VH-VL binders against o60602r691to836. Designs and how they scored, part 9

Target 1, 146 residues: o60602r691to836
Amino acid sequence: YKYDAYLCFSSKDFTWVQNALLKHLDTQYSDQNRFNLCFEERDFVPGENRIANIQDAIWNSRKIVCLVSRHFLRDGWCLEAFSYAQGRCLSDLNSALIMVVVGSLSQYQLMKHQSIRGFVQKQQYLRWPEDLQDVGWFLHKLSQQI
Short names: E, the ipSAE of ESMFold2; O, the ipSAE of OpenDDE; V2, 0.75 times the mean of E and O plus 0.25 times the DockQ between their complexes.

## First folded at step 4 (VH-VL; framework fv_tafolecimab)

Design s24 (at its last look DockQ between E and O 0.56; V2 from the best seeds 0.00; counts 0 for: pae O 3.1 > 2)
Fold by ESMFold2-Fast, scan of step 4:
Structure s24 (fold): chain C 146 residues (1-146), chain A 119 residues (1-119), chain B 106 residues (1-106)
Amino acid sequence: as target 1 above (146 residues)
Amino acid sequence: QLQLQESGPGLVKPSETLSLTCTVSGGSISSGDYYWSWIRQPPGKGLEWIGSIYYSGSTYYNPSLKSRVTISVDTSKNQFSLKLSSVTAADTAVYYCAREDYGDYFDYWGQGTLVTVSS
Amino acid sequence: EIVLTQSPATLSLSPGERATLSCRASQSVSSWLAWYQQKPGQAPRLLIYDASNRATGIPARFSGSGSGTDFTLTISSLEPEDFAVYYCQQRSNWPTFGGGTKVEIK
C-alpha cells in the first residue's frame, strides 16, 4: 500500500486532528512517528475531482480511519467516503475501516446514516477518550489497529 | 427566511397509503448541514417522531413504524416526502415536517397538516 | 424505547408567577434533552436544547437544567404568551417526547 492509513475527517476538525493525531502518528510531522498517513488537506490536489481523490486514497491505504465527530455527521463528503470505504471492505472481505467516535455523540446521531448505523449496531468502533490521561493509551491502541 | 410547508390528501381510507410532501423554501435541502424529519401528533395527544432523512437519501425510522414508513428526498424540487402504508384510525394525526439543527433537535417546523383515516 | 414522564400534567398559574416543569427519563439521556412550546393551533417551537442552551430568539426568562434522568424547565415570570403546552424530547436514542405539561391561567 502507498499509505498505512487514510484519515477521513471533517475540515472543521483539522486543527484538532493535527494536534491530537497527526503530530503523534504521521512520519511527515516527526521522523519518530510510525505511520505514512494520507489526508485531504495535504495529499489531495485542490481543484481535482474530489470523489476520485477520495477513492484513490481509500484504495491506496491499508486502513481507513474515520474520525466521526458532529462535524463529520454534517459533511456529505465524509459520509460518502465512509460509505465508499465500507464498500471496499465488502469487496476485499477485509476489515480495513476503523471508526473512531470523537466528542459526545448520542446513539441517535450515530444511527442517522445507514453506513455508520451498521458499524454502531455491530459495536465496531473506538471512542476517543474524554480524560486526557487516557489519550496516550488510546493512541497506542489505535496504532495497533493500523 | 426558511419555510416548510406540508401538502397532501387530508383524508385516507383504512389499509391505503398516506402520502405527504414537505416543500422547503428560503433554504436548501442539498446542504449537508441539516437532516429533515417527519413528526406527528394525534388530536389532543403528544408528539411522535416518524423518521429523518439526509439529502443523500439516508434514512432512520422510528422502530415502531419502520415496516410501514418510507421517507424520500427530491433535491431538484427542494422537497422530501413521507409514505405510510396500511393506515388505520390510529394514524389520524396532524403531520409536521421539520428541520434538525442545534445538535439534531427540531428547530424549524411546518404549520402541520391534518390527515384523517376514515372510511 | 426511552420513556419521558412530564409532571405535573397541568400547572394553573397567574401572570408574573414562576413556572417549574419536570421531565424524567426512564434511563440516562446525558444532556441530550430539549424543550418545546406549543400554542393552540400552532407547530411546536424549540426553546431549549442540550438541557440548558436557549435556542435563537428565546427570551431569557426560559431556562433549562438537569442531566441524566431528571430535567427541569423554568419560566422565571410568566407572560401572557407563555400559557401553552410544553414538551420535553430526548435524542439519546431515537427521539421520543414526553406527554406534555399544560401551563394554563388560574
Scores: ipSAE 0.745, ipTM 0.885, lowest interface PAE 1.0, mean pLDDT 91
Fold by OpenDDE, look of step 5:
Structure s24 (fold): chain C 146 residues (1-146), chain A 119 residues (1-119), chain B 106 residues (1-106)
Amino acid sequence: as target 1 above (146 residues)
Amino acid sequence: QLQLQESGPGLVKPSETLSLTCTVSGGSISSGDYYWSWIRQPPGKGLEWIGSIYYSGSTYYNPSLKSRVTISVDTSKNQFSLKLSSVTAADTAVYYCAREDYGDYFDYWGQGTLVTVSS
Amino acid sequence: EIVLTQSPATLSLSPGERATLSCRASQSVSSWLAWYQQKPGQAPRLLIYDASNRATGIPARFSGSGSGTDFTLTISSLEPEDFAVYYCQQRSNWPTFGGGTKVEIK
């Protein structure tokens, strides 16, 4: 695989994702980091079909990490990416999709979205910690899953 | 100003299908910020959520009613509808349509319409 | 489903008095709880969301508190228009409502 993981998130969450994850996980942000990550803002090919970019990112990454926030749920592209990611998982022996819930999203809120409903019913997903003291531990846990 | 209005028969016979429509005015149903819900209240009793629909057609139903409930949306008419099959006297209630914000609370309601199930 | 139990069933008070309404959840709902007011012949009106946030246009005399399984709606000083039935609602799972508390004139 070209990438360790494809980070799928809403563009509205970019600043948060950058500070919370990319600075700590992506090797281009620091040589002390562990993962070669793919995300739209940096790695998608300009002028190429967005769906093609998403599909390429999904299939060229060992894992797919979807950061499911309120913005994510409101973004049709994110939901479509999530669906494609699930499609890939059907062909894999191991689940390649890691779902991380960010913010105060209840199970009901997640279940309302058809593209996510099946996943939350059958699979475990992670929740971003509310306490900043737990972020380090969470990142460690996430790293182990990537 | 956003307004919701329920419409449909106020009387349904047992075993038949209850059918209601909610007409939304003062705002578009085609918004990514909201779901559109049906909630009912039997006379003198509490509230029961029936189900919700997104403008895209994605639905989520109360598990206790799922087998009998169908909610649909018509964005061209700015309406969404409820069908409840195989009704019994237990389905007699005031039926409300409501807007459900992304916070999953119901901030706008119709005035409600009484549907009585009787022979 | 998550069951919400409201108490008391009926609260008899006079205008100007403080009203305290309780809502208990069968399991933790975090802060994902709302309060509604319903007057006879009317649809419910959203008062409080996420346990403690007043909805738009709601007077300051209404306040909500609590988290997890225990929640409280407080009306600091009852106005004549506040006598109604109050429902709590959770959004942790598919929406469920409490049985309601009727605030009536003593």
Scores: ipSAE 0.397, ipTM 0.814, lowest interface PAE 1.4, mean pLDDT 94
Fold by ESMFold2, look of step 6:
Structure s24 (fold): chain C 146 residues (1-146), chain A 119 residues (1-119), chain B 106 residues (1-106)
Amino acid sequence: as target 1 above (146 residues)
Amino acid sequence: QLQLQESGPGLVKPSETLSLTCTVSGGSISSGDYYWSWIRQPPGKGLEWIGSIYYSGSTYYNPSLKSRVTISVDTSKNQFSLKLSSVTAADTAVYYCAREDYGDYFDYWGQGTLVTVSS
Amino acid sequence: EIVLTQSPATLSLSPGERATLSCRASQSVSSWLAWYQQKPGQAPRLLIYDASNRATGIPARFSGSGSGTDFTLTISSLEPEDFAVYYCQQRSNWPTFGGGTKVEIK
């Protein structure tokens, strides 16, 4: 695989993702970091079909990490990427797609979207911690799943 | 100015299908900013959420009603609809359509329409 | 299913008095709770969302508080138009409403 993980998130969340994840995980942000990550703002081909870029990212990445925020849920491209990642027929589909809920999202808010409902019902997701004290532990747990 | 208006038959026979339409004016269902919902209230009783729909057609239903409920959207007409099958007298209620805002709370409501299930 | 229990069922007060309405959830709903006012023959009106935030156009005499399982709606000084039925509603999971508290004139 070209990438350890494709990070799928709404462009409205980019600054948060950069500070919370990329600076701590991505090798291009620091030589001390562990993973070769893919994300739209750096790695998509400008001017190319956006769905083709998404499909390429999903197939060229060992893991797909979807950062599900309020912005994600209102972004048709993010929801399509989630659905496409689920459709990738690999020997262990659950281990390839990692769902991370970001922000104060209730079960009701998540369940209104059929694309992600299966993961929500089966509790197949991680929640980003509300307390800053727990972020280091969370990053360690996420890194173990990647 | 946003307005929601319910329409449909006020009388439905037992075992038949209840059908209602909500027409949205002064706003757009296709904007994708909101969810659209059906809520009912039996006479003299409290409120019961039936289900919600997003403009994409994605739905979520009250588990106790799920087997009998279909909610649909027609963005070109700026309308969404409710079908409730196999009705009984217990389905007699005022039916409201509503918009979800304020973090998925019901901020705008239609006037409500009474549907009576009677032979 | 999350059950919301409202108390008292009926609250008899005079204009100018303070009303305190209780809503208890069968399990934690965090702060994901709303309050609605309903007058006879009318649709409900959103008053409070996320436990403590007033909806647009709602007078300051209405306030909400609580988190987890215990919530209150307070009307600091009742106006004649405030005599109505009040419902709480959670959105932690699929929405459920409380049974209502009727605030009536003594």
Scores: ipSAE 0.720, ipTM 0.889, lowest interface PAE 1.1, mean pLDDT 91
ESMFold2, look of step 5: ipSAE 0.709; ipTM 0.882
ESMFold2 (binder alone), look of step 5: mean pLDDT 93; pTM 0.946
ESMFold2 (binder alone), look of step 6: mean pLDDT 93; pTM 0.948
OpenDDE, look of step 6: ipSAE 0.054; ipTM 0.712

Design s25
Fold by ESMFold2-Fast, scan of step 4:
Structure s25 (fold): chain C 146 residues (1-146), chain A 119 residues (1-119), chain B 106 residues (1-106)
Amino acid sequence: as target 1 above (146 residues)
Amino acid sequence: QLQLQESGPGLVKPSETLSLTCTVSGGSISSGDYYWSWIRQPPGKGLEWIGSIYYSGSTYYNPSLKSRVTISVDTSKNQFSLKLSSVTAADTAVYYCAREDYGDYFDYWGQGTLVTVSS
Amino acid sequence: EIVLTQSPATLSLSPGERATLSCRASQSVSSYLAWYQQKPGQAPRLLIYYASNRATGIPARFSGSGSGTDFTLTISSLEPEDFAVYYCQQRSNWPTFGGGTKVEIK
């Protein structure tokens, strides 16, 4: 695979994602980090249509990590990427999709979109810790999933 | 533009089932990204969320009321309804229907209908 | 359930004065807090969502602030139509409302 993971998130979450994940996981932010990550803001090809970029990212990454925040649930492209990634997992019978719930989203809010609903009901997902003391442990756990 | 209107009996006897319907106009219940909700307010008191429904039939209820509440949707009539069983005087309240914008807040409300539980 | 405590229960002020209303959550609700205004005989009206975003049509004198457990609704200069009951509501879990703050004319 070209990338260890495609990191799918809403552009409205970019500043948080950069500080919480990219600076700690992505090799381009530090040579001490473990993973060669793909994300839209840096790695998508300007001028190419968005669905083609999303599909390319999904097929060229070993894992797809979806950061499901409130912004993610309101973003049609994020939901499309989630559905496409879930389709790849079902087609290839591999556990490539990692769902991480970010923020204080309830089960009630997560069940609105059918693709996310089905995944939540059938498969385990990770929840980003509310307590900052648990972030290091969580990043270690997420790293083991990638 | 979008309007919600509650309807149903204003008087219910103790131990019976309270039944209300909300009619939505100026928009479709079957459009995505909205929940349709019931909220009540006893006279002189605050607001209590009862439950919400998505047009697919998925329901979410206040845990304190869950054993007595059923919410249903009729997409063909653009309506959703509340049934609250085994009512007592404590269920006397103004009942509002409301639209919940993607699970975050209630952006449109009906005018409310007073339901009195009395013999 | 998440409990929201509003203070004060009653705020007595004159037109032109600044009103400051508090809402405290029993656990963090992040920024998933809304404020509503309710006048006698009327349905609640959405004022603020996501702690600080003013709803469409709401006058600039209304503002919200806070995150986590402590939230404030401010009315910079009270107009006669602003005397009402104000409720906060969280959506970090199943919706719960505060007990309300009545802003009444002095």
Scores: ipSAE 0.007, ipTM 0.557, lowest interface PAE 9.9, mean pLDDT 85

Design s26
Fold by ESMFold2-Fast, scan of step 4:
Structure s26 (fold): chain C 146 residues (1-146), chain A 119 residues (1-119), chain B 106 residues (1-106)
Amino acid sequence: as target 1 above (146 residues)
Amino acid sequence: QLQLQESGPGLVKPSETLSLTCTVSGGSISSGDYYWSWIRQPPGKGLEWIGSIYYSGSTYYNPSLKSRVTISVDTSKNQFSLKLSSVTAADTAVYYCAREDYGDYFDYWGQGTLVTVSS
Amino acid sequence: EIVLTQSPATLSLSPGERATLSCRASQSVSSYLAWYQQKPGQAPRLLIYEASNRATGIPARFSGSGSGTDFTLTISSLEPEDFAVYYCQQRSNWPTFGGGTKVEIK
């Protein structure tokens, strides 16, 4: 795989993702970080088909980490990427997709999205901690799954 | 500005399919980040959520009604529709279409249309 | 299914009085609770969402409070147009509504 993980998130969450995750996990932000990550804002090819870029990121990454926020759930490209990643998991018979719920989202808000409903029903997701003191252990836990 | 309007037959025979359409004006179904919903109210009773749809076609239905409900969207006509199969007298109600906003609460409603199930 | 129980079923008051309406959930709904106003022959109107936030255009006399299983809608001083039926709604699981509280003129 070219990347340890493809990080899929809504562009509206970029500033938060950069500060909360990228600066702590991505080797291009710090030599002390562990993972070679792929994300749209830096790694997608300008002017190319967005679907092709998403497909390439998914197939060239060992894991796909989807940061499911309210913005993610209302972003057609994010939901399409999630569905495509699920397709890859079925084709490869592996657990490449990691779903992380960010923010205060109810079960109803998660269940009304057909593309993620299966993960919600199986309780196959991590929830970003509400308490800032718990962020450190959560990042360690997430790192173990990548 | 935004207006929702229900339309469809006001009388349906038992065992047939109830079919309603909601026409959205003053806004686009495919613009913004909203779900579009059907809610009903039997005479003298409270409100019951039927189901919701996103303009991409993604749906979520009330588990009690799931086997009988289909909601669809037509973005070219700026409409979404409800089909409820195998109706009985218990399905007699005012049917509302509504938009979900403010964290998925119903912020805009149609006027409502009474559907009577009677032979 | 999460059941919402509203009390009282009917509240008879005069204009200018304070109205306090209760909604109790059969299990915790966190803050995922809304209040609606419905007048005869009309569609419901969203008043309060996320337990305590007033929807756009809703007068300051309406306020919501509570979390978990116990919620309250307060109308600080009833105006003539406030006499209506009020419903609570949760969206912690699939949406369900309470049975309603009718606020009527004494």
Scores: ipSAE 0.300, ipTM 0.736, lowest interface PAE 4.0, mean pLDDT 89

Design s56
Fold by ESMFold2-Fast, scan of step 4:
Structure s56 (fold): chain C 146 residues (1-146), chain A 119 residues (1-119), chain B 106 residues (1-106)
Amino acid sequence: as target 1 above (146 residues)
Amino acid sequence: QLQLQESGPGLVKPSETLSLTCTVSGGSISSGDYYWSWIRQPPGKGLEWIGSIYYSGDTYYNPSLKSRVTISVDTSKNQFSLKLSSVTAADTAVYYCAREDYGDYFDYWGQGTLVTVSS
Amino acid sequence: EIVLTQSPATLSLSPGERATLSCRASQSVSSYLAWYQQKPGQAPRLLIYYASNRATGIPARFSGSGSGTDFTLTISSLEPEDFAVYYCQQRSYWPTFGGGTKVEIK
C-alpha cells in the first residue's frame, strides 16, 4: 500500500485533527511518528474529480480511519467515502475500516445512516475519550489497529 | 418562516394502509443539517416516535413499527410521507411531522392531523 | 428501548409557584435529554435540549438540569400560560418519550 492509512474527516474538523492526530501519528509532521498517512487537505490532487481522489485514497491505503463527528455525518462526501470503504472491506474480506467517533454523538445519531448503522449495531467502533488525560492511551490503542 | 403541514385521509379502515404527507415551506428539505420525522399521539396518551428520513432517502424507524412503516422523501416537492400498513384501532392517533436538528431535538412541528381507524 | 418515567403524573399548583418535574431513565442517556411543552389541541413545543440548553424564544424561568438517569425541569415562577403537559425525550438510542406530567391549576 502507498499509505498506512487514509484519514477521512470533515474539513470543518481539520484544525482539531491536525493537533490531535496528525502531529502525533503522521511521519510528515515528525520523523519520530510511525505512519505514512493520506488526507484530503494535503494529499488529494488539485483540480481532479473529488470522488476519484477518495477512491484512490481508499484503494492505496492499508487502513481507512474515519473520524465520525457531527460534521462528518452532515458531509455527503464523508458519507460516500465511508460507504465506499465499507464496500472495499466486503470485497477484500478484511477489517480495513476503522470507525472513530469524535464528540458527543449518541447511538441514535450514529444509527441514522445505513452505512454507519451496521458498524454501530456490531459495536465496531472506537470512541475518542472525553477525558483529555486518556488521549495518550487512546492514540496507542488506535496505533495498534493501524 | 419554517412551517410543516400534515395532509391525508382522516379515516382509514382496519387492515388498510394509512398514508400521510408533510409539506415543508420556508425551508429546504434538502438541507444537510436536518432529518424529517413522524411522531404520533393516541388520544389521551403520550408521544411515540415513528421514524425519520434524511433528504438522501436514508430512513431510520422505530423497531416496534419497522415491519409496517415506510417513510419517503420527495425533494422536488419539498415533502416527505408516511405509509403505515395493516392498521388497527390501536393506530388511531394524532400524527405529527417534525424537523429534527440531526439528532439534537424536534424543533419544529406540524399542527398534527387526527387519523381514526374505524370500520 | 430506554424507558423514561416522569413524576409526578400531575402537579396542582398556583400561578407564581415553583414547579419541579422529574424524568428518570431506565439506563444512562448521558445528557441526550430534551423537554417539551404541550397545550390542549396543539403540537409539542421544544423547551430544553441537551439536558440544560434553553431553546430559542423560551423564557428564562424554564431551566433543565441533570445527567445520566436523573433529570429535572424547573419553572421558577408559574405564569398562566405554563399550565400544560410536559414530556421528556431521550435521543441516546431510539427516541422515546416519558409519560408526561400535567401541570394544572390548584
Scores: ipSAE 0.016, ipTM 0.637, lowest interface PAE 7.9, mean pLDDT 87

Design s60
Fold by ESMFold2-Fast, scan of step 4:
Structure s60 (fold): chain C 146 residues (1-146), chain A 119 residues (1-119), chain B 106 residues (1-106)
Amino acid sequence: as target 1 above (146 residues)
Amino acid sequence: QLQLQESGPGLVKPSETLSLTCTVSGGSISSGDYYWSWIRQPPGKGLEWIGSIYYSGSTYYNPSLKSRVTISVDTSKNQFSLKLSSVTAADTAVYYCAREDYSDYFDYWGQGTLVTVSS
Amino acid sequence: EIVLTQSPATLSLSPGERATLSCRASQSVDSYLAWYQQKPGQAPRLLIYDASNRATGIPARFSGSGSGTDFTLTISSLEPEDFAVYYCQQRSYWPTFGGGTKVEIK
């Protein structure tokens, strides 16, 4: 694969994602970091349509990490990317999709979205910690799944 | 101003299907980030959430009722509807339609309509 | 399902008095709890969301507090229009409501 993981998130969350994840995981932010990541703001090809870029990112990454925030759930492109990643997982018969819930989303808010309901029901998602002191451990846990 | 109005038969026979429609005025069902919900209240009792729908047709139902409930939406008429099958006397209640805001709370309600299940 | 227990079932008070209403959840609902007011023959009205946030247009005398399993609605000084039934509701899981507390004139 070209990338260790594709990070799928709402553009409204970019500043948070950059500070919370990219600076700690992405090799282009620091040579101490572990992963070669793909995300829209840096890696999408200028001039190609958005869905083609999303599809290319999903097929060229070993894992797909979806950062499911309130903004993600209201973003049609994010929900389509999630559905497309699920399609790839079925085709490959592997568990390439990693769902990370960010912010104070209740289980009810997640269960309302048919596309992600299966992950919620099976508790097949990680929850970003509310306590800053737990972030280091969480990043280690996420890194083990990538 | 946003208004919700329930309509449908006030009397339903046991074993039949209860059918109600909510008409939304002063706002569009397809605009904003809202779910549209049905909530009922049996006489002298508390409130029970039945289910919610997004304008795309995506639904989420109360697990205790899901085998009997269908909620549908008609964006062209700015309406959403409830069908509850195989009714019994226990389904006698005031039925409310409501808007579920982005924080998942019910911020606008219809006036409610009493549905009595009786032969 | 998450069960919400409201107490007392009935609270008899006079105008000007402070009302304190309790709602207890069978398991943690974090802060995902709302309070509604219902007058006879009317639909419920949202008062408080996410435990402590006042809904638009709700007077300052209404306040909510609590987290986890124990929640309180406080009306600092009852006005005549405040005598009604109050329901709590959680959204941590599929929505459930408490049995209600009736605030009535003494």
Scores: ipSAE 0.425, ipTM 0.777, lowest interface PAE 2.7, mean pLDDT 89

## First folded at step 7 (VH-VL; framework fv_tafolecimab)

Design k01 (at its last look DockQ between E and O 0.57; V2 from the best seeds 0.00; counts 0 for: pae E 5.0 > 2)
Fold by OpenDDE, look of step 7:
Structure k01 (fold): chain C 146 residues (1-146), chain A 119 residues (1-119), chain B 106 residues (1-106)
Amino acid sequence: as target 1 above (146 residues)
Amino acid sequence: QLQLQESGPGLVKPSETLSLTCTVSGGSISSGDYYWSWIRQPPGKGLEWIGTIYYSGSTYYNPSLKSRVTISVDTSKNQFSLKLSSVTAADTAVYYCAREDYGDYFDYWGQGTLVTVSS
Amino acid sequence: EIVLTQSPATLSLSPGERATLSCRASQSVSSWLAWYQQKPGQAPRLLIYDASNRATGIPARFSGSGSGTDFTLTISSLEPEDFAVYYCQQRSNWPTFGGGTKVEIK
């Protein structure tokens, strides 16, 4: 695979994702980091079909990490990416999709979305910790899954 | 000012399909910020959530009613509809349509319409 | 299904008195609980959301508290227009409502 993980998130969450994850995980942000991540803002080919970019990112990454926030749920492209990621998992019989819930989203809020409903019912997902003291541990755990 | 208005037959025979439409005015149903829901209330009883639809057509139903419920949306008419099949007397209720904000509470309601199931 | 139990079923009070309404959930709903007011012949009106936040236009005499399984709606001083039925609603899972508490004039 070209990437260790495709990081799928809403563009509205970019600043947060950059500070919370990319700075700590992506090798282009620091040579001390461990993972070569793919994300839209940096790695998508300008002018190319967005769906093609998403599909390429999914299939060229060992893992897919979706950061499911309120913004994610309101972004049709994110939801579509999530569906494609699930499709890949079904086709290659690998659990390549890692779902991380960010913010206070209830089960109902997640279940309202058809693209996420099945995953939430059948698979375990992670929740970003509310306590900043637990972020280090969480990142470690996430790293182990990537 | 957002307004919701239920419309449809007030009388339905047993085993038939209850059909209602909610017309939204003063705002667009095609908003990513809101969902649109049906809630019913039998006479003298509490409230029961039936289901919710997003403007894209994505639906979520009460498990107890899922097999009989169909909710649809018509963005061109700024309406969403409810169909409840195989009705019985137990389905007699005031049916409300409501706007469900992204925070999952119902902040705008129609005035409700009574649907009586009787032969 | 998360079951919400409201108590008391009926609360008889006089104007100016303090009303305390309880809503208990069969399992934790975190703070994802709302309160509605319903008057006869009218649709419910949202009062409180996320346990303690007053909806727009709701008077300060209405307040909500609680988390997990136990929640309380308080009306500090009842006004004549406050006599109605009050419902709690959770959004942890698919929406369910309590059986309601009727606040009536003593």
Scores: ipSAE 0.595, ipTM 0.851, lowest interface PAE 0.8, mean pLDDT 94
Fold by ESMFold2, look of step 7:
Structure k01 (fold): chain C 146 residues (1-146), chain A 119 residues (1-119), chain B 106 residues (1-106)
Amino acid sequence: as target 1 above (146 residues)
Amino acid sequence: QLQLQESGPGLVKPSETLSLTCTVSGGSISSGDYYWSWIRQPPGKGLEWIGTIYYSGSTYYNPSLKSRVTISVDTSKNQFSLKLSSVTAADTAVYYCAREDYGDYFDYWGQGTLVTVSS
Amino acid sequence: EIVLTQSPATLSLSPGERATLSCRASQSVSSWLAWYQQKPGQAPRLLIYDASNRATGIPARFSGSGSGTDFTLTISSLEPEDFAVYYCQQRSNWPTFGGGTKVEIK
């Protein structure tokens, strides 16, 4: 695989993703970081169709991490990417798709969206911690899943 | 600035269909930032959520009413609508339209319209 | 379905007194609970969201607390405009409302 993980998130969340994840995980942000990550703002090919870029990112990445925020749920491209990533999975136990819920999103809000319902019903997701002191532990846990 | 206004008949006969429209002004349904809901209140009683719609047409209904309710949206008119079929006297209530924000809370409400089910 | 039980049903107080309203959920709703005020002939008005956050334009005398199954709305010093019916509402599952607490002038 070209990438350890494709990070799928709404462009409205980019600054948060950069500060919370990329600076701590991506090798291009620091040589002390562990992962070769893919994300749209840096790694998509400018002349190609957006769906083709998403498909390439999903197939060229060992894991797909979807950062499900309120912005993600209101972005049709993000939901399409989630659906396509699910289609890549061959086994429920070895799912390449990691769902991370970001922000104060209830079961009801998550269940509104068909694309993610299976993951929500199975409790097959992580929640980003509200307490900043827990972030280091969460990043360790996420890193183990990648 | 944002205002919601219910409109429709105030009297409906039993077994017929209740039909209401909410007109949104000072904001846009098609922006995709919010969900849009119907909530009712029988006279002198509490509140009951009926259902919610997103501008794309996705709907979510109270399980107790789901078999009888249809909510729809017309983004070009900045409106969303409620149809409740096979009404009885138990459906007599003030019907509110509302905007859903603050993590699925209702931050803007219409004035409400009383619908009476009587023969 | 998550049932919200509000108590007391009525609360008779004078202006300047402290009001304490209770809402109990049939199962945990985390902190995903709101409070609304409704005056006669008017639509409800959002006061508190996510248990403790005041909505835009709500005076500081309104405060909310609690998590899990037990929630409280406190009005520190009642003003004449605060005599109304108050409802709680949860968002852990599809929305349900409590039966209401009427705060009336003694």
Scores: ipSAE 0.213, ipTM 0.742, lowest interface PAE 5.0, mean pLDDT 89
ESMFold2 (binder alone), look of step 7: mean pLDDT 93; pTM 0.950

